# Ledger of designs, part 3: VHH binders against Lysine racemase

Target 1, 368 residues: Lysine racemase, of Oenococcus oeni (q04hb7)
Amino acid sequence: EAIHRSTRIEFSKSSLAYNVQYTKQVSGAKTLWLAVKSNAYGHGLLQVSKIARECGVDGLAVSVLDEGIAIRQAGIDDFILILGPIDVKYAPIASKYHFLTTVSSLDWLKSADKILGKEKLSVNLAVDTGMNRIGVRSKKDLKDEIEFLQEHSDHFSYDGIFTHFASSDNPDDHYFQRQKNRWYELIDGLIMPRYVHVMNSGAAMYHSKELPGCNSIARVGTVVYGVEPSEGVLGPIDKLKPVFELKSALTFVKKIPAGEGISYGSKFVTSRDTWIGTLPIGYGDGWLAEYQDFQLLIDGQKCRQVGQIAMDQMMVALPHEYPIGTEVTLIGKSGKYENTLYDLHKHSGVPPWKITVAFSDRLKRMVV

## First folded at step 5 (VHH)

Design n1 (from k8 with T100E; framework vhh_8k46_1)
Fold by ESMFold2-Fast, scan of step 5:
Structure n1 (fold): chain B 368 residues (1-368), chain A 124 residues (1-124)
Amino acid sequence: as target 1 above (368 residues)
Amino acid sequence: AVQLQASGGGFVQPGGSLRLSCAASGFTFSEYAMGWFRQAPGKEREFVSAIYSGGDSTYYADSVKGRFTISRDNSKNTVYLQMNSLRAEDTATYYCAADEYFPLSYESSDYDYWGQGTQVTVSS
């Protein structure tokens, strides 16, 4: 983490807390599990995890074992679900850290049974209803897993079951309806565990009333991080509060004559004498080439990023000379203007969840 | 509806002067940068001059620098272009344009709102 430069991610604790409450209100969910995978959607794994409970979050969902271990090693004892598959040899470690552990096959359970010893693993069964990612696809396989868990209650606790909806934020709900119908077919007549969790952000926001018996837990990311999952098509964008801001400051300011190249490869050449600022952020930080020519905000004014984005630096055209250290807002508010993740998506073609995740560990993360 | 009405064009001899005006309505004029562009027959629209929303910073094409002056009156929702020492190569249809974009934009594609244009003909 490069903590000694001006470029930083700021995320709002109050906005995150508001979005948690809003998601619970809209979905009717009594329990909210926040996805903190991929460095908490780029917001900072430990920074988000440390404040999650105060924001009304009831549990954390991670994709890999190492994310869960990092949270525990930071002294956080909150509920943690491991969503991604883990190698069976790590089943004893998952048990020791009290993770709800996702399992997608009977063979994995049989192998784990041989190595758990005195450990008792908390098990979350993955059901594949059409996403084709992980989990069992037949009622027989699901029934066999449940029966195995009950027959081996000395090594396993059957605590969770879930599916993932691939298209719950799509205006065409045909695929969602097929996955939903498959889910109810597969679970019909089976013993259900304590945690039945099917609502990702789209399902929680748009389909909760269609999920009777399975709508008490929201396992969400995007909506809590302040991004409307359909970007306004299915739900209002103005009901969520933005969480994520990206800020920097001018490191150099100079006037360059007309005809000079102002960036790596001289792809952009100035047609006029121009004040140029330099920012300590580039594609190595996650400000991707697709973001070239985006309007940045300086002292309440829109200023164009110019020239080719370099690995660690980029240039911005200025209306006049500014002092070195003048703050630049890349994502967020400055004066009367705001650059939203939706604006950057429109400019670049890169969707909001990919934008925030792409920022590297070099950027300092700050709770505000 | 957004409207930009350019006026003040006409015929003038080389060395003469004209003052163009662009009256704006349908948007918060004081929040927009204003630009003047021109298009001669058989050529693309080219940048002439631009002025910030606050009126305190101006930019000019090298071909008009020192001869043209852009100004604005936010109380009247109007931008002006004073054209002195006119040359035959200044003959074009002149367009005023508005954008939320910072005035350093010299590309016509960066401007969202356009006026109908006013013809300037410089000939002996």
Scores: ipSAE 0.000, ipTM 0.274, lowest interface PAE 13.1, mean pLDDT 87

Design n2 (from k8 with F102W; framework vhh_8k46_1)
Fold by ESMFold2-Fast, scan of step 5:
Structure n2 (fold): chain B 368 residues (1-368), chain A 124 residues (1-124)
Amino acid sequence: as target 1 above (368 residues)
Amino acid sequence: AVQLQASGGGFVQPGGSLRLSCAASGFTFSEYAMGWFRQAPGKEREFVSAIYSGGDSTYYADSVKGRFTISRDNSKNTVYLQMNSLRAEDTATYYCAADTYWPLSYESSDYDYWGQGTQVTVSS
């Protein structure tokens, strides 16, 4: 880690809380589970998890067992769902930590039954409605799993059932309609548990009214982190508050004469004497080569990043000399200007959720 | 008009091999997932194998895993099924079918377009 540098991620607790409230209002969901997988979409697993309840979050969803264990070991007793299937040998550990645990097959349940001993596992059944990733695909297999859970109530509690909509944020809803129809077909006539959760960010924002009986729980990520799931195509961008900011400061400032290139292989050649600043951030921190030539914000002015982004540093062209230590906003607001994750997506081709996840553990995460 | 033309069937002895082909026309082949299904007399149509639109993911019924290989050539609008180590139980009419390119389905009722079929008979 390199946290003793000016480069840092700041995320807004008040904006995150606002986005939770907005998502609940738009979807009508009474319960919101926040996805904190992949270091809470790059915002910081423990930093986000520690403030989630205060922001109106009712539970946390992680992808892997170790993320859930880390949250528990940090002293957080919130509701936790493990979305990814776990190796059956870890079923007793999942029970001990009180995780709602995702199960994708009857064979997994039969194997778990043999090793749980005195533990009682809280089970979330995965239903595959078209992603072909996890879960059962037939009503018979789903019914067999439910019957097994009821017959082995000493080892299992049937607490959850879900599917994942892959294209709920797509303007073409053919795929979503197909998955939705398959979901209702598969669950028809079956015993439902207390947690029926199908709404990811797109479903919560655009399709909640089409999901009767299954729209009380929103299991969301991107929308709470301030990213409109369709990036403005299906819903308004300005109704969500930005959560994520990336800031740094000038470590070196130098004037270079006209006609010189910035860095070996750079596309920038000075036509006039130019002030160049150096920033302690590079691709090793997650500021990828695809972000080259992006406009950064310094003292309310747009300043172009110039030359090749190095592993630990990069350069920016300045309109005049600035003192060392002058703050630079890479993502966020400075004066009357704002660099959004959508702006960086348009520039780089890298979507917002991939941008934030790519920032390394070298960067300090700060709640503001 | 949409057309799927399956060919390559025939008589073969147990342990033999056959290569089925399905030539597609009348739709944008590269945007569709392709599947092979089979139906023996008096039986329901059974899933055999499927391939996503880009060819990067393939799926097989447990009864054919390790013996059959599905592939496609988008430049020729053709999907193939290479059948090795054939058994008497593989005797059926084999149908190729086209579905939306994502998500892939193992249910015959979800497929948009169907071929006429090609007969495979494994006997000695």
Scores: ipSAE 0.000, ipTM 0.107, lowest interface PAE 22.2, mean pLDDT 86

Design n4 (from q5 with L101F; framework vhh_7qbe_3)
Fold by ESMFold2-Fast, scan of step 5:
Structure n4 (fold): chain B 368 residues (1-368), chain A 118 residues (1-118)
Amino acid sequence: as target 1 above (368 residues)
Amino acid sequence: QLQLVESGGGLVQAGGSLRLSCTASGFTYDMGWFRQGPGKEREFVASISYSGGSTYYADSVKGRFTISRDNAKNTLYLQMNSLKSEDTAVYYCAASWDEYFGSPYDYWGKGTRVTVSS
């Protein structure tokens, strides 16, 4: 971690809280579980988890056991769902930490039953409606799991059931409709648990009214982090507040003559005598090679990143000499201009969620 | 998208003159000339601002070459005088099309060959 340099991620607590309320309003969901997987979509696992309840979040969803353990060890006792499968040998630990634990097979349950001892595991059943990743695919297998949980209530609590919609943010909803129909077919006539949760960001924003009996819980990430899941195709971009900003400051400034190359091996050549600034950020921090030549914002001016992005630093062309320490906005607002994650996606081909998760732990995360 | 087409290259005797032209298919901001000689890397020759108020030259061509432009025709020129065998190269036109300060060369032509003999 390089917390003593100027490069940092700032994320807005008020914008996050606004997006939580907006998502609840649009979806009609009473309960919102925030996905904090992959370092909270790059925003900082513990930084986000510590403020989530204050923002109106009712629970946290993580992908792996270690993420949940890290949250607990930080002193956070909020509701936590482990969404990804865990090795059965860790079932007692998941119970000890009071995680709602995702289970995808009867054999896993039978094995867990033998090792839980005095522990009672809170179980979330995964149903595969078309993603072909985890979960049972037949009504018989699902019924068998539910019956096993009820017969072994000394070791298990049947608390949750879910599926994941692969294409809920796609304008062509044919695949979503197919998964939705399969979901209702599979659960028909079965005993439902306390938590029935199928709404990811796309389903919550566009399909909530089509999910009767399964639309009270939104299990979302992208939309709460301020990214419209379809990037404006299915819903308005301007109804969400941006959460993520990336800022740095000039560490060096020099003037170079026209015709000079910028940085080793670079194809960039100055068209005129140009002031060049240096920034303490590079691809080792997550500012990827695909972001080459992106326009940065300095004192309300658009300034192009020039030359090859190095591991720890990069250059920017300046309209005039600026003092060392002048703030540079890579993502966010400066004067009348704003660089959004959508702008960087259009420039690079890298989608917003992949942009934010790519930033390394070298960058300081600040709640603002 | 934006296309740059060079013309005017050819064979010329040492001490002679040649004028290169580069026509852009659309609006250009800063423009310039680069060259690549046999066994050499691509090098800067000259550049000119949109208004024509600022020009820059490599030391090797200063006083011998003159860069100019005609914005009404979307055309860049390089007047080459007192040519030397060392000027033998493929000459490339380059252009910036955006409103950014510190305008980089974003567009390049395919080049025109200049051979200076004797």
Scores: ipSAE 0.013, ipTM 0.552, lowest interface PAE 7.3, mean pLDDT 89

Design xA (from x6 with Y56R; framework vhh_7z1x_3)
Fold by ESMFold2-Fast, scan of step 5:
Structure xA (fold): chain B 368 residues (1-368), chain A 121 residues (1-121)
Amino acid sequence: as target 1 above (368 residues)
Amino acid sequence: QVQLVETGGGLVQPGGSLRLSCTASGFTFSRYAMNWVRQAPGKGLEWLSGISGSGRSTSYADSVKGRFTISRDNAKNTLYLQMNSLQPDDTAVYFCARKGYSSGWYSFDYWGQGTQVTVSS
């Protein structure tokens, strides 16, 4: 974390809290688990986790064991679900830290049973309804896992069951309908645990009424981080509040004569005498090559990023001379203008969730 | 060759009802989310409602929620908007619009000609 550099990520606690309440209202879910995988979608794992409960979040979902351990070691006792499969040798550690732990096979359970000793593992069963990623694919395999958990209640608590909907935010919802039908087919007649959780952001926002008996828990990321999952195709974008802002400041300002190139190897050449500013942000920070020529905001004006994005810095064309230290908004509001994650997606072809997770740990994360 | 054609607009009394239709041609209708958007005189475009390709998911702007119902008939390539409890401020040109995916993101790529709805006594 480069705390003495002006480039920083600011995320809004009030906007995150608003989006939690909006998601609960739209979905009807009484329980919301926030996905904080991949450094909380780039917002900062510990920074987000520390304020999540105050924002109305009822639990956290991580993809890997180490993310959950880091949250616990920071003194956070919130409910934590480990979504990704873990090596069976870590089952006792998962139990020690009180994680709801995802299990994808009977063989994993049999192996865990031999090593848990006095530990009792909280188990979340993964069901594959077409994602082709993790979980059992047949009613027989699912039934065998449930029976094993019931027969070994000294080592296991059957607490959760879930599936992933791959295309719940797709305007063509035929694939979602197939997964939904397969889900109900697979669970029919089986004993259900305390936590039945199938609603990712798209399912929570668009399909909750189609998931009777399985719509009490929303396990969401993008929507809470202020991104409409379909980017306005299936739902209005203006009902969510932006959470993520990226800001920097000019470190250098100079006037370049007409006909000069801005940076080595660049195809950009000035057509007239131009003021150029330098920003302490580059691709090493996560400002990707695909973001070339994006319009940044300075003092309420749109200013085009020019020349090649370097590892640690880049240039911006200015309408006139600005003082060194003048704030630059890459994502967020400046005067009457706003650069949204949707605007950057339109410019670059990189979707909002990939934009935010790409920012490196060099960038300071600040809750505002 | 994509075409969207709206019908069903007209003059209606406050508190009355109208049903708008939009007939689509030139694309696989069931594979696209469809939307209703309106423009009141001297104002910008206002999104009203959206419906998924299968018709099972719908969304509404707060201004029309509970009064308007969006639906579709994929066998007839037709989108509908049932408008109830109409108010004078519902007076606008109503557009049927498709959102397509191109150049890395979704945007309104095709629009109908619009149909005028006037709510007046």
Scores: ipSAE 0.018, ipTM 0.547, lowest interface PAE 7.1, mean pLDDT 89

Design xD (from x6 with S103P; framework vhh_7z1x_3)
Fold by ESMFold2-Fast, scan of step 5:
Structure xD (fold): chain B 368 residues (1-368), chain A 121 residues (1-121)
Amino acid sequence: as target 1 above (368 residues)
Amino acid sequence: QVQLVETGGGLVQPGGSLRLSCTASGFTFSRYAMNWVRQAPGKGLEWLSGISGSGYSTSYADSVKGRFTISRDNAKNTLYLQMNSLQPDDTAVYFCARKGYSPGWYSFDYWGQGTQVTVSS
């Protein structure tokens, strides 16, 4: 981690707390589990996990076992759900760390039963309603899993059941309606556990009233991190507070004459005498080539990124000389201007959640 | 060929009502979310309302919430916007727009020609 560079991700604790409360209000969910997978959507796994409870979060959802272990080793005893499948050999470890563990097949349960010994695993059953990713696809298979869990209550606790809605934020809701109908068909007449959780960000924001009996828990990421899941198509952008900011500072400033090339291969040539600043951020940090020519913010002014983005640095055109150390806002507010994740999506074609997760571990993450 | 044709615009006095219609052809209407977007003189595009392909889900901009109602009739390939309590600043060209599957917010793949709404006494 390059913690002594000026380039950093800042995320707002107060904005995250606001978005948690807003999501609970809109969805009616009394329980909110925050997805902290992929380094908390790039915000910082441990930094987010340490403040989540104070922000009104009731539990954390991770995709891989190692994320959950890292949270535990940091001294956090909050509720943790492992959403992704784990190798059966790690079932005893998942039990020791008190994870709600996602299970996708009866065969996995039978194998786990043989190796758990004195451990009792908290089980979350995955139901595949159309994504063709993880989980059982038939009512018979689901019933067989539930019966197995009840017959082996010495090794298992049947604590959760869920499905994932692939298109709950899509304005074409036919796929969502098909998954929803399949979900209710599959669970009909079965014994339900304590945690029935189907609402991702889109479902929580747009479909909660369509999910009776399954709308008390919101298992969300995008909306809490301040991104409207449909980016304004299905819901208003301005009701969420931005959480994510990316900032840097000028490391070098120089004036170059008209006609001179800037950066690798001299593809950008100045049409007039121009002040150029250097920033310690490049594609190795996650500032992708698709972000070429994005307008950055310096001292309340829009300044265009110029020349090719290098691995560790890039150039910005300046309206006048600035001191070395002058702050540059790549994502966030400066004066009357704001660069949102939506603005960068519009510029680059890269959606907000892919923007934030793409920033490398070289960038320090700071709660503000 | 995809076509969207708006009708129902006109001159209306403040506090009045208008119902806009958009007739769609050249595609399976029920598979696409539909939107209403307006452009006031000298201003940029403003998204007003969206409706899912099935018609089950609707959303509104804060500026029109409670005053405008979006609806659709998939059997008639028609999108509607019921506009109530119209104010002078609702004066704009109103566009019917189809939401494609391309990334980017407010990235619509087909637009109608627009229908003029003028709110003045």
Scores: ipSAE 0.013, ipTM 0.416, lowest interface PAE 7.3, mean pLDDT 88

Design xE (from x6 with S102D; framework vhh_7z1x_3)
Fold by ESMFold2-Fast, scan of step 5:
Structure xE (fold): chain B 368 residues (1-368), chain A 121 residues (1-121)
Amino acid sequence: as target 1 above (368 residues)
Amino acid sequence: QVQLVETGGGLVQPGGSLRLSCTASGFTFSRYAMNWVRQAPGKGLEWLSGISGSGYSTSYADSVKGRFTISRDNAKNTLYLQMNSLQPDDTAVYFCARKGYDSGWYSFDYWGQGTQVTVSS
């Protein structure tokens, strides 16, 4: 919607491909499904989905039906898993688009059975091992669902089963160990489908060897987008390549006398005559108030963002006059310096995945 | 207050073994990942190994993988590093370090005083 501004997200296809290969190598997973929920972690749903196969991705995981439909309508016929709950009335549509559809209750299956008609739905069973999000919590309920799927094979294909690990990237892994033990308890002796997928980014990177029989598929997001899930605590950050860059350009440049305040409330007061640049990005674009005073990069130099971040604009202190149109790197490399998502997290308290998903649809997404 | 104290260093011959210990106090030990880091004479800090709060997940630098084993005893608030097949270039001061998540960022926030390991020629 505001794609004609200089402010844009650039993401690296080669870095994404590298991270896919690295994740498969570390986890031992032969199959990688990339989570493209929340606008592909802010990278752009269709932009990422269009290049995913070329990057070595074997399938896409979305949160809602509409994300899957958008991908199909863009001409992409890749494997798609719908992770979030779907209202049963849309079961026929999910079948028509060939989505692997997540189901969390027997009642949902019974209702779907009545409306599928000629359609055959590919079913992924959700098991709740402690995430407290979706899925059945008992072996009896899981067994009842599997039996129903087997008895109604004209309307359903039992293709997948999974759980979510809430804390697989936490250095305190007690919760992960409890979920893992509960998972194996629940599936013991049950008929398994072709897709058994439990490895999110943390599980794939740190716990894959603890998941025998359930470690062939990595269903990951964060790690492929170039963020080490523990931010270096459990694994090395330098083995992943950064994917995400955020860039803009100066729209205005002015000199402000010593002692003058910048923006509402005079949060920043100049100690000397200072050149100030204006950027066409603000909190309405996703550059949050918590990012105030972050050091941006201009022509290989660190330049502090100054004053209050406005809805559509913000200001930066400059070492000298720059031409209008001079590129500003908010996240990414400029000269010998790099602003990483980890650096912004350290500055703001906002973790990398929340940083990238917060950028609005106003920003153009570009594959580089 | 948070305190980490390393013990078990000393002089050993090449090919020998040594076990380092780090006793922790002033925090809930089991809630934090713990790490071993060393500094060889005239060199910078080198991260060697990390272990999760429960002890189930471990990671190792390529230089020590297969030779060193990190472990912990949460009931005793103690971190261990079992060092086997020691080489002269393993000579260094060995530090116990805690990684925390403070204000949304993971970093080494507390270090021990270090213990000297010397592998004689």
Scores: ipSAE 0.013, ipTM 0.522, lowest interface PAE 7.3, mean pLDDT 88

Design xF (from x6 with S102R; framework vhh_7z1x_3)
Fold by ESMFold2-Fast, scan of step 5:
Structure xF (fold): chain B 368 residues (1-368), chain A 121 residues (1-121)
Amino acid sequence: as target 1 above (368 residues)
Amino acid sequence: QVQLVETGGGLVQPGGSLRLSCTASGFTFSRYAMNWVRQAPGKGLEWLSGISGSGYSTSYADSVKGRFTISRDNAKNTLYLQMNSLQPDDTAVYFCARKGYRSGWYSFDYWGQGTQVTVSS
């Protein structure tokens, strides 16, 4: 973190808590597991994980073992699901830390059985209904896994089963309907564990009523971070509260005569005498070239980012001289105006979840 | 060529009902979510309702929830909006709109010409 620089990410604890409650209300889910992969969608892995329980979150979902270990080492004992595959040699570590561990093959289970000790591994079975990522595809293979878990209850606890819907937030839901039908075909007549979790953000928000028996747990990310997964197509955009803000401050202010080029390559040339401010943020921080010419907010006014975005800094056109240290809102509210992640997506073509994840570790993360 | 054509607008008394239709051509209708959007005189665009490609999932703005019903007939390439309990503030031009999914993000790409709905007493 470059903690002595003005550029920072602020995220709202109260808005995150509101979105948790809203997601539970819309989906009818009694349990919500928050995805905190990729530095909690750029919000800060440990910052989010430390406040998640207070926000009404019932568990955390991570993509890799190391994310789960980092959470435990920070003193957090909350429920943790590891969604991504782990090498079988790490099964004892997953067992020791009490992670719900995703398994996609009988061979993995047989190998784990040979190395597990006194502590049982909590197992989440992956079912591939069309995502083609991980999991078994046949009822026979699923039955074989369940029977193995029951026959080796000394080393394993059959605690979870899931599938991932590839297109639950896609306006074309034919693929979702196919995966849903395949899911019910595969699980029919099988012994179900305590945790049956199929609802990602799109399924929780748009398809919960068509998932009877499988709609008690929402395993979600984007919706809790304040992004409507379809951006208004399938659900109302204004029912979620924005969580993420990006702020900076002017480090330099100068008046540029007409005809001068601004920043690298002089792609922007002033047509009149113009006040220009400098911000300590650039593409090295995650403010991508695609964000060129975005309207930033300063003291309740819209101010256009001008010239080429440099690695560590960029320029903004000002209506008049501002003091050094004047706050600049890149994403968030200033006066009567708001720059949303949807606004930046519309401007740049970069979707909200990719925007937030792209911000580097140079930016400090603050819960507000 | 992609075309969306709205019909069914007109003059209606407060408390009355109207059904709007939107006929689509030039694309595989069932592969796209469809939306209804309106614009009142002198105001900006207001999103009202959306429906998934198969028709199974629907969503509504709070201003119309319980009064309006979106539906579609994929065999006829037609989108519908059933409007009940109409109020004077429902007076607007109503647009049928397509929002396509492209490489992980959505954007409105095609709009109909609009149909006038006037609610007056």
Scores: ipSAE 0.011, ipTM 0.432, lowest interface PAE 9.6, mean pLDDT 88

Design xJ (from x6 with W105Y Y106W; framework vhh_7z1x_3)
Fold by ESMFold2-Fast, scan of step 5:
Structure xJ (fold): chain B 368 residues (1-368), chain A 121 residues (1-121)
Amino acid sequence: as target 1 above (368 residues)
Amino acid sequence: QVQLVETGGGLVQPGGSLRLSCTASGFTFSRYAMNWVRQAPGKGLEWLSGISGSGYSTSYADSVKGRFTISRDNAKNTLYLQMNSLQPDDTAVYFCARKGYSSGYWSFDYWGQGTQVTVSS
């Protein structure tokens, strides 16, 4: 973490809490599990996990075992679901840390049964309803897994079952309808566990009424982090509060005459005498080349990023001389203007979830 | 060629009702979410309502929720907006708009010409 630079990510605890309550209200879900995978969508794994319960979050979902272990080692005893596959040799450690562990095959269960010893693993069954990614695809395979869990209750607790809706935020909902129908076909007549969870952000926001018997738990990420999953196509943008801000400050300010190039390669040349500011942020921090020429916000004014984005620094054109240390808002509000993740998506072609996860560990994360 | 044609606008008194239609051609209508957007005199565009490709999922702006109903007939390639309890501030040009995904993000990629709705006593 490069904590001695001005460049930092600030995320709003109150906005996150508001989005949790809004998601519960819209979906009708009594339980909300927050996805904190990929460094909590770039917001900071431990920073988000430490405040999640205070924000009304009922559990955390991680993609890899190491994320869950990191949360436990930080002293957090919240409910944790591991969504991604775990090598069977780690089944005992997953049990030791009390993780709800996702399982995709009967063979994995048979192998785990041989090595768990005195450990009892909490099992979440993955069902593939058409995404072709993880989980069993047939009612027979699902039934065989459930029967195995019931017959080996000394080593396993059948606690969860889920599917992932690949296109629940797509305005063309035919694929979602196909997966939904397949889900109900596959589970029909089978023993259901206490956690039946199918609602990702799109399903929770747009389809919860279509999911009777499995709409009590929302397992969501983007919506809680303040991004409307369809970016305004299916739901209003203004009902969610932005969570993520990216801020920096001018480290250097100079005036350059007309006709001079700025930064490496001199691809940008001034048409008039121009004040130029330097910022301690570059592509090594996650400010990608696709973001070049984005309008940054300084003292309530739009100022264009100019020249090539370097690894650790970039330049911005200024309307006049500003003091060194003047705050620059890259994402967030300044005066009457706001740079949203949607604005950066429109400028760059990089969607909001890829924008926030791309910011490196060099950036300090702060709860505000 | 993609075309969206709105009809059904006109003059209506406060508290009255009006039904707008938008006929689509040149694309597979059922595969796209459709939207209604309005622009009042001297103001910017205001999104009102959206409907999914199948017609199952709908969404509304707070200003019209409970008063307006969006629907579609995919067999007829037609989008509808049923407007009830109309108020003078509903006076605007109403546009039918398609949301498409291109160049990495969602945008209103095609618009109709608009139909004028005037609510006055």
Scores: ipSAE 0.079, ipTM 0.552, lowest interface PAE 4.4, mean pLDDT 89

